# VH-VL binders against q9rtp4, part 2

Target 1, 210 residues: q9rtp4
Amino acid sequence: MLAHMPAARTFLQHPDPLTREIAEGYAGGSFLMDNGDGLRWYGVPGRALVPLTEDAGLHVARRMRRELKHFRPSVDLAFDEVIAGCRGHLPGSPERDGEWISDELVEIYQHLHTTGLAHSFEVWQGDELAGGVLGLALGGAFIAESKFHRLTNGSKAALIHLAEHLDRQGFALLDAQIQNPHLATLGVYEVTDKEYRRLLRRALALDVEL

## First folded at step 1 (VH-VL)

Design S0C3 (framework fv_sonavibart)
Fold by ESMFold2-Fast, scan of step 1:
Structure S0C3 (fold): chain C 210 residues (1-210), chain A 126 residues (1-126), chain B 103 residues (1-103)
Amino acid sequence: as target 1 above (210 residues)
Amino acid sequence: QVQLQQSGPGLVKPSQTLSLTCAISGDSVSSNSAAWNWIRQSPSRGLEWLGRTYYRSKWYNDYAESVKSRITINPDTSKNQFSLQLNSVTPEDTAVYYCARDYDEYSGYDLAFDIWGQGTMVTVSS
Amino acid sequence: DIQMTQSPSSLSASVGDRVTITCRTSQSISSYLHWYQQKPGKAPKLLIYAASSLQSGVPSRFSGSGSGTDFTLTISSLQPEDFATYYCQQSYTFGQGTKVEIK
């Protein structure tokens, strides 16, 4: 009957056409955005990657390391709130990393969450959602689509906790797509499109769970 | 100290619904530092995590993929307890069922199950 | 899927012996692994969390170490009350268990 398959193959051969289509696009090294002229697939010549550990180049300042202990990480606890935060629709959030997330993309992410491809990673301070990351988990690759913070350092805490979580689970790749000054302070580096596709292909072969 | 006390039927027929309850003392089911889990143990599968419920401004549930379509874990704030409901049981669901707390006093290393109920032996047999 | 393997599946030792139990994962993971003791007819009891942190109330003869793919639980001087099955756990996955029998 059905042979056991790596997690990436589950989505690439998924019976749901939308899940399969989106998984195929990301597995090929592209990412989906809506920059005001409709839903399109994008690629970049320099792909931004987040190191998973301090030994691999993740830079966690001493002050930030002290702050991390005040944030409680979780997976898939507040998916809709994380999308809202990324869009700048959550009260109190100054970060707008996801202006490209249209109403159409919200529906797509909600559908992909139902089929297991899309996920949220949250960090909390007490009862308050302090920040989070919206992304896709495909094989041993986590594609971090967008992030937000509501409390000071919430998005940095979310990314660092996510990197540590992914390392614990055996993931090989944390993809932030496009470099910016905030990401650079964490040790995020760029690879060529060719090198990204090579790393991605290796990560997709891993059978790991978020 | 915190204690968990289980109750529920020990014998369930195939295709029926298994229902178990875990009563909490010494902590609140809505504690924002705790999550409330169901874990089962059988000779064939060993220890197997089934799911959890927890309060963080609102109620959330996490479920294992193997049971996701059949399982519901619900809190009851008025009675300070939580329950497991497992639908369409088969003989493969025969196991000792434990409720357990994971608690975020280990610097964010949750899923460290520090308090367990006494266990309930459930037999699925016709 | 991360697979966890404990070795040995069972062992026998004398009171006072040093006992070592290993847990290996199929993927390289960090130190967020926990150890439990289970006595016959009872629920598991948390011994060690985050690979090396001793749970409050657990005797100091128990210790944990390791990172990456290999983790170890050590009992430095085995006592009669240490007869039990020991389990490692990472995230939602438990090892198959190691039975420790005192000669």
Scores: ipSAE 0.000, ipTM 0.425, lowest interface PAE 20.5, mean pLDDT 83

Design S0E2 (framework fv_sonavibart)
Fold by ESMFold2-Fast, scan of step 1:
Structure S0E2 (fold): chain C 210 residues (1-210), chain A 129 residues (1-129), chain B 103 residues (1-103)
Amino acid sequence: as target 1 above (210 residues)
Amino acid sequence: QVQLQQSGPGLVKPSQTLSLTCAISGDSVSSNSAAWNWIRQSPSRGLEWLGRTYYRSKWYNDYAESVKSRITINPDTSKNQFSLQLNSVTPEDTAVYYCARAGYSSSWYPLYYYGMDVWGQGTMVTVSS
Amino acid sequence: DIQMTQSPSSLSASVGDRVTITCRTSQSISSYLHWYQQKPGKAPKLLIYAASSLQSGVPSRFSGSGSGTDFTLTISSLQPEDFATYYCQQSYTFGQGTKVEIK
């Protein structure tokens, strides 16, 4: 009855010890943060999940659907800028969603990007980076670590475009970790830690690419 | 060739501060490839990691939750050593205390490399009146 | 808090025996599991790091394997100097130890 997890094995058995350790932590249902007192693994009793489609519960207002057409999505084109945006260090980034991203975590994410575990998803208006999502892709699960905007609706556009992209690629989970009012407007819902681990195990068995 | 030599008192009274020092030879306390740890061992709790100090652009310290409010680990670059201070000791702090080096082969943080390849000789600390 | 369980807590063996010690964690949060040997009155000695890597200077009869929640230390042919207590470590937590004693 236990699902096979072949797609995640490349990271769980990776020759790089750091990539392997981080992949194991996330595969076990935990997430890594630095809240100013060092790196720690966290869990939550209610895990925030983003529906991948409107049929599954993703809420895209009609006005927002029109706005989405002004944003061009991409993968891994501006990884360092996305980290900077999440930290509030990019010009025009007013919210500090990624205050927990310490200098130590920046170096870790940059390393995980070289080994293929960490990724950026960007949205652009013309040549301007409008918003983005920093996350990890493990099997059929995308763990969204942080997001930001520079232009109006940039973070919401990034998350919606990411959800649609993940659906097209065959992903099963988009994990936002902690619920907040902004995420709730998009239809983000909570599952128990037990249910999250069950869904994650099944997602990890999927052989898909970002 | 890396060696750790411990020094400090073996008998401490309840409520006092336990102070131990670990002198390093064959490596630098500010080496970016090492973390400097304190571990203790008692019959009741077995092996317990207490904390570490390490240098990477700046000094960092990590402490076990069980002792976090009472513990300080300090490096001394001029003497090439690091110390342990444990405040307000009780008989439950009676243990053999070890210093140890955790080495790693990359510039990434000691959190990911807990293997301790060099150990001090140990100091038996008894907390009694 | 991660729970680490070593089994057995003790075992009796003869020189030349194959000895297996297991370490289980309550959850998989790290691939870094290390094995140590401790003799009476001495500090622990690192044998295996990162689950399967043999520490320099350690005899090849020692090997480590495992991933996720289950890890194993194996001594292929026990020698007189191998009678000791063995500990696993993952992250900040040590196992309770396995005493290997003479049969």
Scores: ipSAE 0.000, ipTM 0.462, lowest interface PAE 13.9, mean pLDDT 83

Design S1A16 (framework fv_sonavibart)
Fold by ESMFold2-Fast, scan of step 1:
Structure S1A16 (fold): chain C 210 residues (1-210), chain A 126 residues (1-126), chain B 103 residues (1-103)
Amino acid sequence: as target 1 above (210 residues)
Amino acid sequence: QVQLQQSGPGLVKPSQTLSLTCAISGDSVSSNSAAWNWIRQSPSRGLEWLGRTYYRSKWYNDYAESVKSRITINPDTSKNQFSLQLNSVTPEDTAVYYCARDHYYDESGWYTFDYWGQGTMVTVSS
Amino acid sequence: DIQMTQSPSSLSASVGDRVTITCRTSQSISDYLHWYQQKPGKAPKLLIYAASSLQSGVPSRFSGSGSGTDFTLTISSLQPEDFATYYCQQYDTFGQGTKVEIK
């Protein structure tokens, strides 16, 4: 297969050097973090993937299905607030999930948002931001970098609504990078790095919109 | 084919800096399909990965947590080589040090060490 | 951290024997488990990558199998040049080695 996939070429051949660099890293199967030692590219032997549908293994409890109807999903409506939420800088938002998001990474994500690579997915209860997901959309792959909640079930609601939205839009891959016990309750599973890169190459060829 | 050739001192005193080089032939140190690693071997700890350097749009380094505060791995594109500097050595750093190439392409996966240098025995002693 | 256990630590065999070496991991891992051969005074040499793929130039008597937490290296008919220490490796972690020695 070609290194620059058709559906991802907007970013892989972007005139902005930073957007191109970040897109190339993610297209190759790596992800970017700052764990207190500066920006580094990471990979994992077991990559955490979120099923997009219940038929594919997404686990949505009956009570949670009813709860989902009380959350209103949106895309790119509150990008800066979602970053702040992921960093624990919003009232009621824990800092744990986004501790690796340094000031430098905030500037990078804000820049990537202007070039169309980085996105926020929000869920609301009334006018209150209940939770969200920060990520990158590259071809038919969504790389979910971080998530947060402010209201009960906000992060679960955001991730489930995101999975269902991505399925409706024709996406093939929802990547959570690293498994944890909370993600496992939703049916998140691990694949080998080889299998992840195979799935990623196929997703990158898809011409879909978030 | 690819060949890695190591050079450096066999004896280093405690508290000094260990410095080794690995010269590459048959490939470029800036090849975007490779990473360049240092791995050591001792009877007590076995084979231990220390870190790597690699080129994409710019140079990147990854280091093992156990040595992260003391280690620097640097490429030299003009000489087609890369080096290891390990600061403040102790007798526990006594080992055979190897340089090795790693691939990033689909069939092999990450950290597949396909070519190795000959090894350098390093003794840390007064 | 993924812990890796090779068994046996050593074994004695004769030319022509079938030899099996196992590598067990503390948790399910990627199938990116690799096998190396090391002869005395030499660097390790890659034999098998991604659990079952034979490295170019390696004799077909070597094979790898397994997934999840259990992996096996097999030498179908041991030759004199195969007496060596064998290591499994996953990500940046190596097993402790298995020495194959003359019976």
Scores: ipSAE 0.006, ipTM 0.463, lowest interface PAE 13.1, mean pLDDT 84

Design S1C8 (framework fv_sonavibart)
Fold by ESMFold2-Fast, scan of step 1:
Structure S1C8 (fold): chain C 210 residues (1-210), chain A 124 residues (1-124), chain B 103 residues (1-103)
Amino acid sequence: as target 1 above (210 residues)
Amino acid sequence: QVQLQQSGPGLVKPSQTLSLTCAISGDSVSSNSAAWNWIRQSPSRGLEWLGRTYYRSKWYNDYAESVKSRITINPDTSKNQFSLQLNSVTPEDTAVYYCARDDYGSYWEYFDYWGQGTMVTVSS
Amino acid sequence: DIQMTQSPSSLSASVGDRVTITCRTSQSISDYLHWYQQKPGKAPKLLIYAASSLQSGVPSRFSGSGSGTDFTLTISSLQPEDFATYYCQQYDTFGQGTKVEIK
């Protein structure tokens, strides 16, 4: 069925039923949230996408470029801590307004991490976790579910380092779901659900690794 | 099994509004795994997708660029149906109009169930 | 916008013949292509989805192949009920159709 999407096929044809179900939902262009009424699949009319390079529209101010070198990036080094940070539960993290990552979603993400679908991207200042991104890697698409900061500019540094990492690895898509003014300062743009699914389809065909 | 049944007038005068409805049985118009489409067919343009409506926490619509300024597709949850409204019709809108379900929960977006079709003639 | 081109626009065949219809896209679409059959006065009917997956209830003589920009629908042994027009589709765009008629 998915013979021409080798990296995505790993999850869409995975022996684990939960991994298959979640991968299928995201491959179809939906994302999973718990807004207080249980787990549901969502879509948006304007999907927020992060450009992977400055040439593609990613905006990195000169001051921020200088600041980036003070952050050390990593992949999958502190998965549970990144989830805690995204929930506002990491010690020293700023309070989160409207926690949408329920206990059930935490268990799902931890399970998906063991099957290789869910990942964390971290940025550190010395030994201190400064910020991070929780997401799913499916084909050449990275769906950024949530992000947090603990130190000044940690969230922005994590997203910029992630975009640069994904570009180097050959990814085509970095999906932030919902636009906000903070993301807009980085050059994040909106596409229609129709255009998003078209871009996602192309990204799923890529054979790349995080 | 899903069935789609169409109704609406077959003759419309130029500049008037075309209105068609598609009644759904065997599925819900508010199903999270489906989208509800209008597709027309004419000798000059072939099969042409016009738009869709679908429910994902709230209602959304997508429309083809060629008709976007004139088209409205509306769901009716109480009657389990959806409608097409196309304003300011011209003879070029003469076509057989089909409603169709796509399995939107899958990433392929194929049309698995179709209505019987309604021949619409735009003539003075 | 991705353009779809079907070839041939029409063909004549006899019962028992092997029939091949092609669809070419202006841009790569991986396996995101589906095939439909339409008989006169009827709505199109889904035959093949995702380039090669047979829809439930469709006879096994129908098969699909291809990826990227070049796709093929094959009918291994044409039956009387198979005389129809066939369409390929990706996303919201359809090919112009291939009419399969009696020799």
Scores: ipSAE 0.006, ipTM 0.493, lowest interface PAE 12.4, mean pLDDT 85

Design U0A14 (framework fv_utomilumab)
Fold by ESMFold2-Fast, scan of step 1:
Structure U0A14 (fold): chain C 210 residues (1-210), chain A 124 residues (1-124), chain B 108 residues (1-108)
Amino acid sequence: as target 1 above (210 residues)
Amino acid sequence: EVQLVQSGAEVKKPGESLRISCKGSGYSFTSYWISWVRQMPGKGLEWMGKIDPSDSYTNYSPSFQGQVTISADKSISTAYLQWSSLKASDTAMYYCARDSEYYYDSSGYLFDYWGQGTLVTVSS
Amino acid sequence: SYELTQPPSVSVSPGQTASITCSGDKLGDKYAHWYQQKPGQSPVLVIYQDSKRPSGIPERFSGSNSGNTATLTISGTQAMDEADYYCQAWDSSTAYVVFGGGTKLTVL
C-alpha cells in the first residue's frame, strides 16, 4: 500500500477534464453535493475544520485515546467498500433512508480515485472494516466528504487516525464542511468563508503525499 | 481494596440459557475495562472479550464472537457474560479480570485484578 | 492468528533459578506480561511490561523480552512458587489479547 499525493496544480492542470473541473471547484472553496435535485456546487458561511493535533485543538478524550489502539489505519485499501459503507450499503452496516451519495456521485468518486484525487481512509479491527472516511486530497488539504462506522466508534476512530496521519505527512487542512454535535466533541470548529479560502490557498501550495 | 466478586457455580443442561456476573468494588468501575477469560478443565487461559462499562462498548475474540454476549450495568458496578444456548463444550471456569487503561500505549491489556472464577458445568 | 509458545513444564530444585520462556513472532516489539496460577486459585499478575513487578510480588521474580522471546526468571525458587505460569501479549495488528499455553513449574 503506497500513497502519493501530487501538488494541487497537478490536478488543476490534469489532462482529464473531469478531474480538472472537480479540482477547480474545490480549489475555489466549494464542495460538490447532490441534494436531491442534481449535482451542484455548495458553500457554507461557517466551514467545519478538524484540528490535526491536540495542540491545535483536537479533543481526544482519554477513553477515546485508549480505544484508538484497537483500530488499524490504512489508505486506499478498500475504496469501493468505503463508498458502500458511506451509502449504508455495506453488509453489516446500517441502512440509510434518503442517502445523498447518488449513483452519479459514486461514478464520479470512482473516476477521481483512478486519477488520484479521491481516496479512502480505513480503520480495521482484526480483518473487519470498522469504519472509514471518503475524501479528496488536494495539495495539503484533505476534504472529508463522508464517513461511516460498522463497529462502535469506527467513524470517530477513522477521523482521529486520519488527522494524525495527515499531520505526520505535512498536511495543513482537514475539512469536514458542515458542523454537527458529534464532530464538535472532537474539537471541530467553524471558520468564516473568507478565512477558509485563506487557509485553503496556503494548503494548496504544499507538496505532500497521503 | 479492589475486588471483583463473581456469581456462584452453575450446573446446566445443553440448550439452556445462562448469565453469570462479576461485581467490582473498591475502585471507579467505569474507569477500567472488564475482560472475560475461559479456562477449560486442565487447559490454559483463553481471552473471550472485553467491555467498557462507561458505555457498554464490547470487543470479542473471533473464537467467541456470536457465541456469548458481554454486558454491564454501571449503576450496580456489575459486568455479565451470557449464553443463549449452552453446549457441553462450554464446561469451564470463567474469570473476569480488570483491564488497565493507563498502559494501552505500551502494554495493550494487562489484568491486574481477577475475580475468583465461576465454574460452569454443562452436562446431560 | 498470533500465537505464543511456552514449554509445557519446567523443573527446578529449591534455591535454584527457574527460567520460563515465551516465544512469538517479534514478541520483543510488544510487551509481555506474566501470570501465576496455583491449583484452585485465580491467576495473579507477577510481571508486567516485560520486567516490572506489581506491589507484593517478591524481588526474586524478574523478566526480560527481546527478539522473539520473553523470559520469566525466578531466582532462589521456593516450594510456594509451584504453579502454572502464563505469558500474555497484545497483538496490535488484530487488537486481540493472546495467552501462551502455560508452563507448569515443579520445585523438587
Scores: ipSAE 0.000, ipTM 0.413, lowest interface PAE 20.9, mean pLDDT 84

Design U0A3 (framework fv_utomilumab)
Fold by ESMFold2-Fast, scan of step 1:
Structure U0A3 (fold): chain C 210 residues (1-210), chain A 123 residues (1-123), chain B 108 residues (1-108)
Amino acid sequence: as target 1 above (210 residues)
Amino acid sequence: EVQLVQSGAEVKKPGESLRISCKGSGYSFTSYWISWVRQMPGKGLEWMGKIDPSDSYTNYSPSFQGQVTISADKSISTAYLQWSSLKASDTAMYYCARGDEYSFKYGSAFDIWGQGTLVTVSS
Amino acid sequence: SYELTQPPSVSVSPGQTASITCSGDKLGDKYAHWYQQKPGQSPVLVIYQDSKRPSGIPERFSGSNSGNTATLTISGTQAMDEADYYCQAWDSSTAYVVFGGGTKLTVL
């Protein structure tokens, strides 16, 4: 019920119609993509979730744990560069043919960033952007739309640092949408769509900050 | 065989309480939402609300919030619709229906319906 | 409060094509589902997700949904198709299910 999710109300009742529409779709358990045939809302029978802690099932190899200290995390410092990285348009990140982040989606994400729904999470090695995650923060849920790397281990470091950051901030859900072998190495697991939306409703009630 | 079986017809007086039931069989009851739909005599279908039987989470239409209570007992695969105090205006056919809530944005079609429970409230 | 509007009645002769409309703001951005209800019976799903037919529903039933209007089309209409038809959509702004007012199809 939208009326009993007050922590997400800022976006679900936002004066901007686009922000409301996108927030409603995600709050309902759908995610937005453009696979070359225009913007469509998608759902999956098995939703990929990232555990927020090692106790919850996040798998961080010992060697990777030692590497994490060499990556400096940040929020919203390089939003446009993170979008470019996710699209494969940064040096060291090859362009992907038929990528789902269209020019229209870039404009939507940039707009949602101004209204506070869309965010970037970055990891740096010195002054170099090593990797990042593009996503939406809605209540206690973070929907990780895309990630990238420019430096070795950058995308994995970004996702692990994001999970740790979200846990510290009191978030309950980190959503990667679709499982793949790379995500599986981190302990990413699948839940049914029904279970995902149950977890999402609980997360949307949380009053937390990114 | 997948089916929803509802309790029998009820004849009540204004002010009386009532609880009607909807029992699922032939499928995993906790895997689908159950909605309640009202149809007043000669009128159309009105969605009242729904329940997720796995955790008893409910969502009500604003027109029915506070008017009825929806509940479920997953141990016996049964959902309930309850009134604390009936009114003559509650006279209607009440249906339960199964919906797989794959996406809130697009919603699920109701693929299985109960046979309906006729509730008549008169003095 | 999101509303779906249907004509209260549609009349066709046997063998003709019946067209029942369902109008709502930006309904084409949502899925429309259609139900058939015969006197004394429960509703039956005849079209789901705009244009898909459940198993057992005749091919003469079809659907479309674009802009503000969803349409249920029954080709070669038969006497047995005489019934009330309801459209249904999901209102993402309220998370509520919404039904149209219903259309009585008469086959004479």
Scores: ipSAE 0.000, ipTM 0.466, lowest interface PAE 14.1, mean pLDDT 85

Design U0A8 (framework fv_utomilumab)
Fold by ESMFold2-Fast, scan of step 1:
Structure U0A8 (fold): chain C 210 residues (1-210), chain A 125 residues (1-125), chain B 108 residues (1-108)
Amino acid sequence: as target 1 above (210 residues)
Amino acid sequence: EVQLVQSGAEVKKPGESLRISCKGSGYSFTSYWISWVRQMPGKGLEWMGKIDPSDSYTNYSPSFQGQVTISADKSISTAYLQWSSLKASDTAMYYCARDQYYDSSGFYPEYFQHWGQGTLVTVSS
Amino acid sequence: SYELTQPPSVSVSPGQTASITCSGDKLGDKYAHWYQQKPGQSPVLVIYQDSKRPSGIPERFSGSNSGNTATLTISGTQAMDEADYYCQAWDSSTAYVVFGGGTKLTVL
């Protein structure tokens, strides 16, 4: 199996035990969350996937595409600030979707960032961090753990820029875990757990860089 | 007066290293990105990459990633383009250009109002 | 990779209107900028953000951008307008700058 997963093997056979354990969990199709009762592995019957291209179903209104010009993307420039934004701890961030990110999980993400598994994707307006996505890159799969915005359209711009960036880099999968009305407007769709694991196995075989 | 002044013409042999420069004056150097653009003899403009001098963050065109190194020394308001080993196919005019600064809304339109005079690099045996 | 296509040449008589096109997928959703380059000289920005002129550029120069095509229009073309013209766009998703292949404008 590992012989057929060169990029994912970097983490599945990593010298660091924590990195291996977390990579194994995500490679198996689960995601890590602290929902008030400690860190636990979760799965869902309907997994939310973000299309990477308009041909695949990504919906970007013309007005929104024009607004994307105001946002400059980057990778791993403000990792700690993106975590803070996702937690609602960054001044000006109205989003609370990362309140499940406990102090223990912050330390885990910071550690995984040093081993290369965890990443931030940022969008900027001038010098101001407008929004971002916290996630894990494993093979050709990007698991978007959380997102936030500080400026109007920042989180939507971050996710659209991320999808387009991942497509250019040869990724096969952008995983948002759980559907919501905001994601649905972008063309996010649900697949069964069985189909998700099939897509994930294919993505893990890809040797691509973020 | 905003000005970008580039180093003089270079004549080199294949395999030699080279670093050319672009010195900014008349503005806050760390407030603007500097891009490098190649123009081969008789050909069009090709964007190579850019640098933010405030933190030396770079973004390269895929065609030039690994072929050249872009760097900057903010203490002397100078950006650099460097080759570790020149090839005959590197013969070209090289321009530096200042990326438009963000307007008051944070918009960054990525156009070039100010250009250096160009540095002609000739690589021949 | 994102590409911008321009005609290699356009010819016009003095006083006539020249139109130079630049085509790219959904280019109207991006900003198009235009540069003039004369032999032995650095490029000069003549139009930015689809339709805006920098200070010092004659009113004869105008631009538009919609759908897949941006157009540089030079009304009352003068001999001094003879040059190579390049369109440029920025891909916001990758932060890569892309130039068109250039158009040689000949004024008879």
Scores: ipSAE 0.000, ipTM 0.415, lowest interface PAE 22.0, mean pLDDT 85

Design U0B3 (framework fv_utomilumab)
Fold by ESMFold2-Fast, scan of step 1:
Structure U0B3 (fold): chain C 210 residues (1-210), chain A 125 residues (1-125), chain B 108 residues (1-108)
Amino acid sequence: as target 1 above (210 residues)
Amino acid sequence: EVQLVQSGAEVKKPGESLRISCKGSGYSFTSYWISWVRQMPGKGLEWMGKIDPSDSYTNYSPSFQGQVTISADKSISTAYLQWSSLKASDTAMYYCARETKYYGSGTYVYYFDYWGQGTLVTVSS
Amino acid sequence: SYELTQPPSVSVSPGQTASITCSGDKLGDKYAHWYQQKPGQSPVLVIYQDSKRPSGIPERFSGSNSGNTATLTISGTQAMDEADYYCQAWDSSTAYVVFGGGTKLTVL
């Protein structure tokens, strides 16, 4: 299969050079980070993937399942607030240790939001922003760059609601890049770089929308 | 299948130039560093330097800065190690290795998960 | 410059546990990784991030890292484990990759 499948062509052949460059990097299996040495493309031997359904391995505690109904999901309603939350800069959000989303990355993600590559997924309790996920949607793949919470369980609710939303929309991948103990409790698993690129190629061929 | 395939053995005279190659396949070439490691006959592993193929940023060991040039062509997934003027002391096995790169537990995590087969360079008069 | 020190050689009988050490200042605050090299072959990663095994590496290989010393442990050592073993770390102050001098493991 070709990397330039119709579903991803909008970004891979985009007139904006930055959007095209970023889309090509992610389509090739890389992800962009600033770890104190500037913006660089990264990969990992074990890529962290979030199952989209409980049948596929997503672990949702019984108490958490009951609470999901109290969170209302949305797409792209509070993009700047979600970035601020992920950085620990949103008022009322916990401060983040080892903030990796630099000011330069913020500008890049804001630009990619205007061209349609970068998105926010929010969860609300009433009128309050409870949590969210910042990511990129490329074909049938959603690359979750970061997440945050403001209210109890907001981060978990955002990720679970996102997985369910992506499944309903026909997405094939929810990519968290790097495994950590918090993600592991939700059933997040690792695949090899070779398997990830195989799954990604299939996802890029899908004509889906967030 | 992830593979790093290096160019063949070289026999050179002092003062000659040389460029050896390392071609990556089966993975996203720009997602990993490529490091070069020297092993002199009967001796241990010496890290020479590395390149990020995505932007051609290089970082050299002080012992090799100015002695060699590391470069990469991401369009053909190939990294290079080059000498402008070889010395007899450059006789060694040269390995390229794929270097993982991510941040975890408060520090960078750099290790070599795949290695090329090596290129033997012999420099003698 | 940062240095990693390994014993030049270790000898064990078949089935015995081999222990190979790697010493460096505050090494426990860094990650240690281990490579196996057999004669005429490229190095092979056997332990990464102190204690993790790559797919295909037998469970008898294990690692630890604390204080100034990282240790590669091979339980039930077999003749096929005869090789040179190298530890490796990354020095954050210089961004320099450092290898230990290597340990020749003999199984007799």
Scores: ipSAE 0.000, ipTM 0.473, lowest interface PAE 12.1, mean pLDDT 85

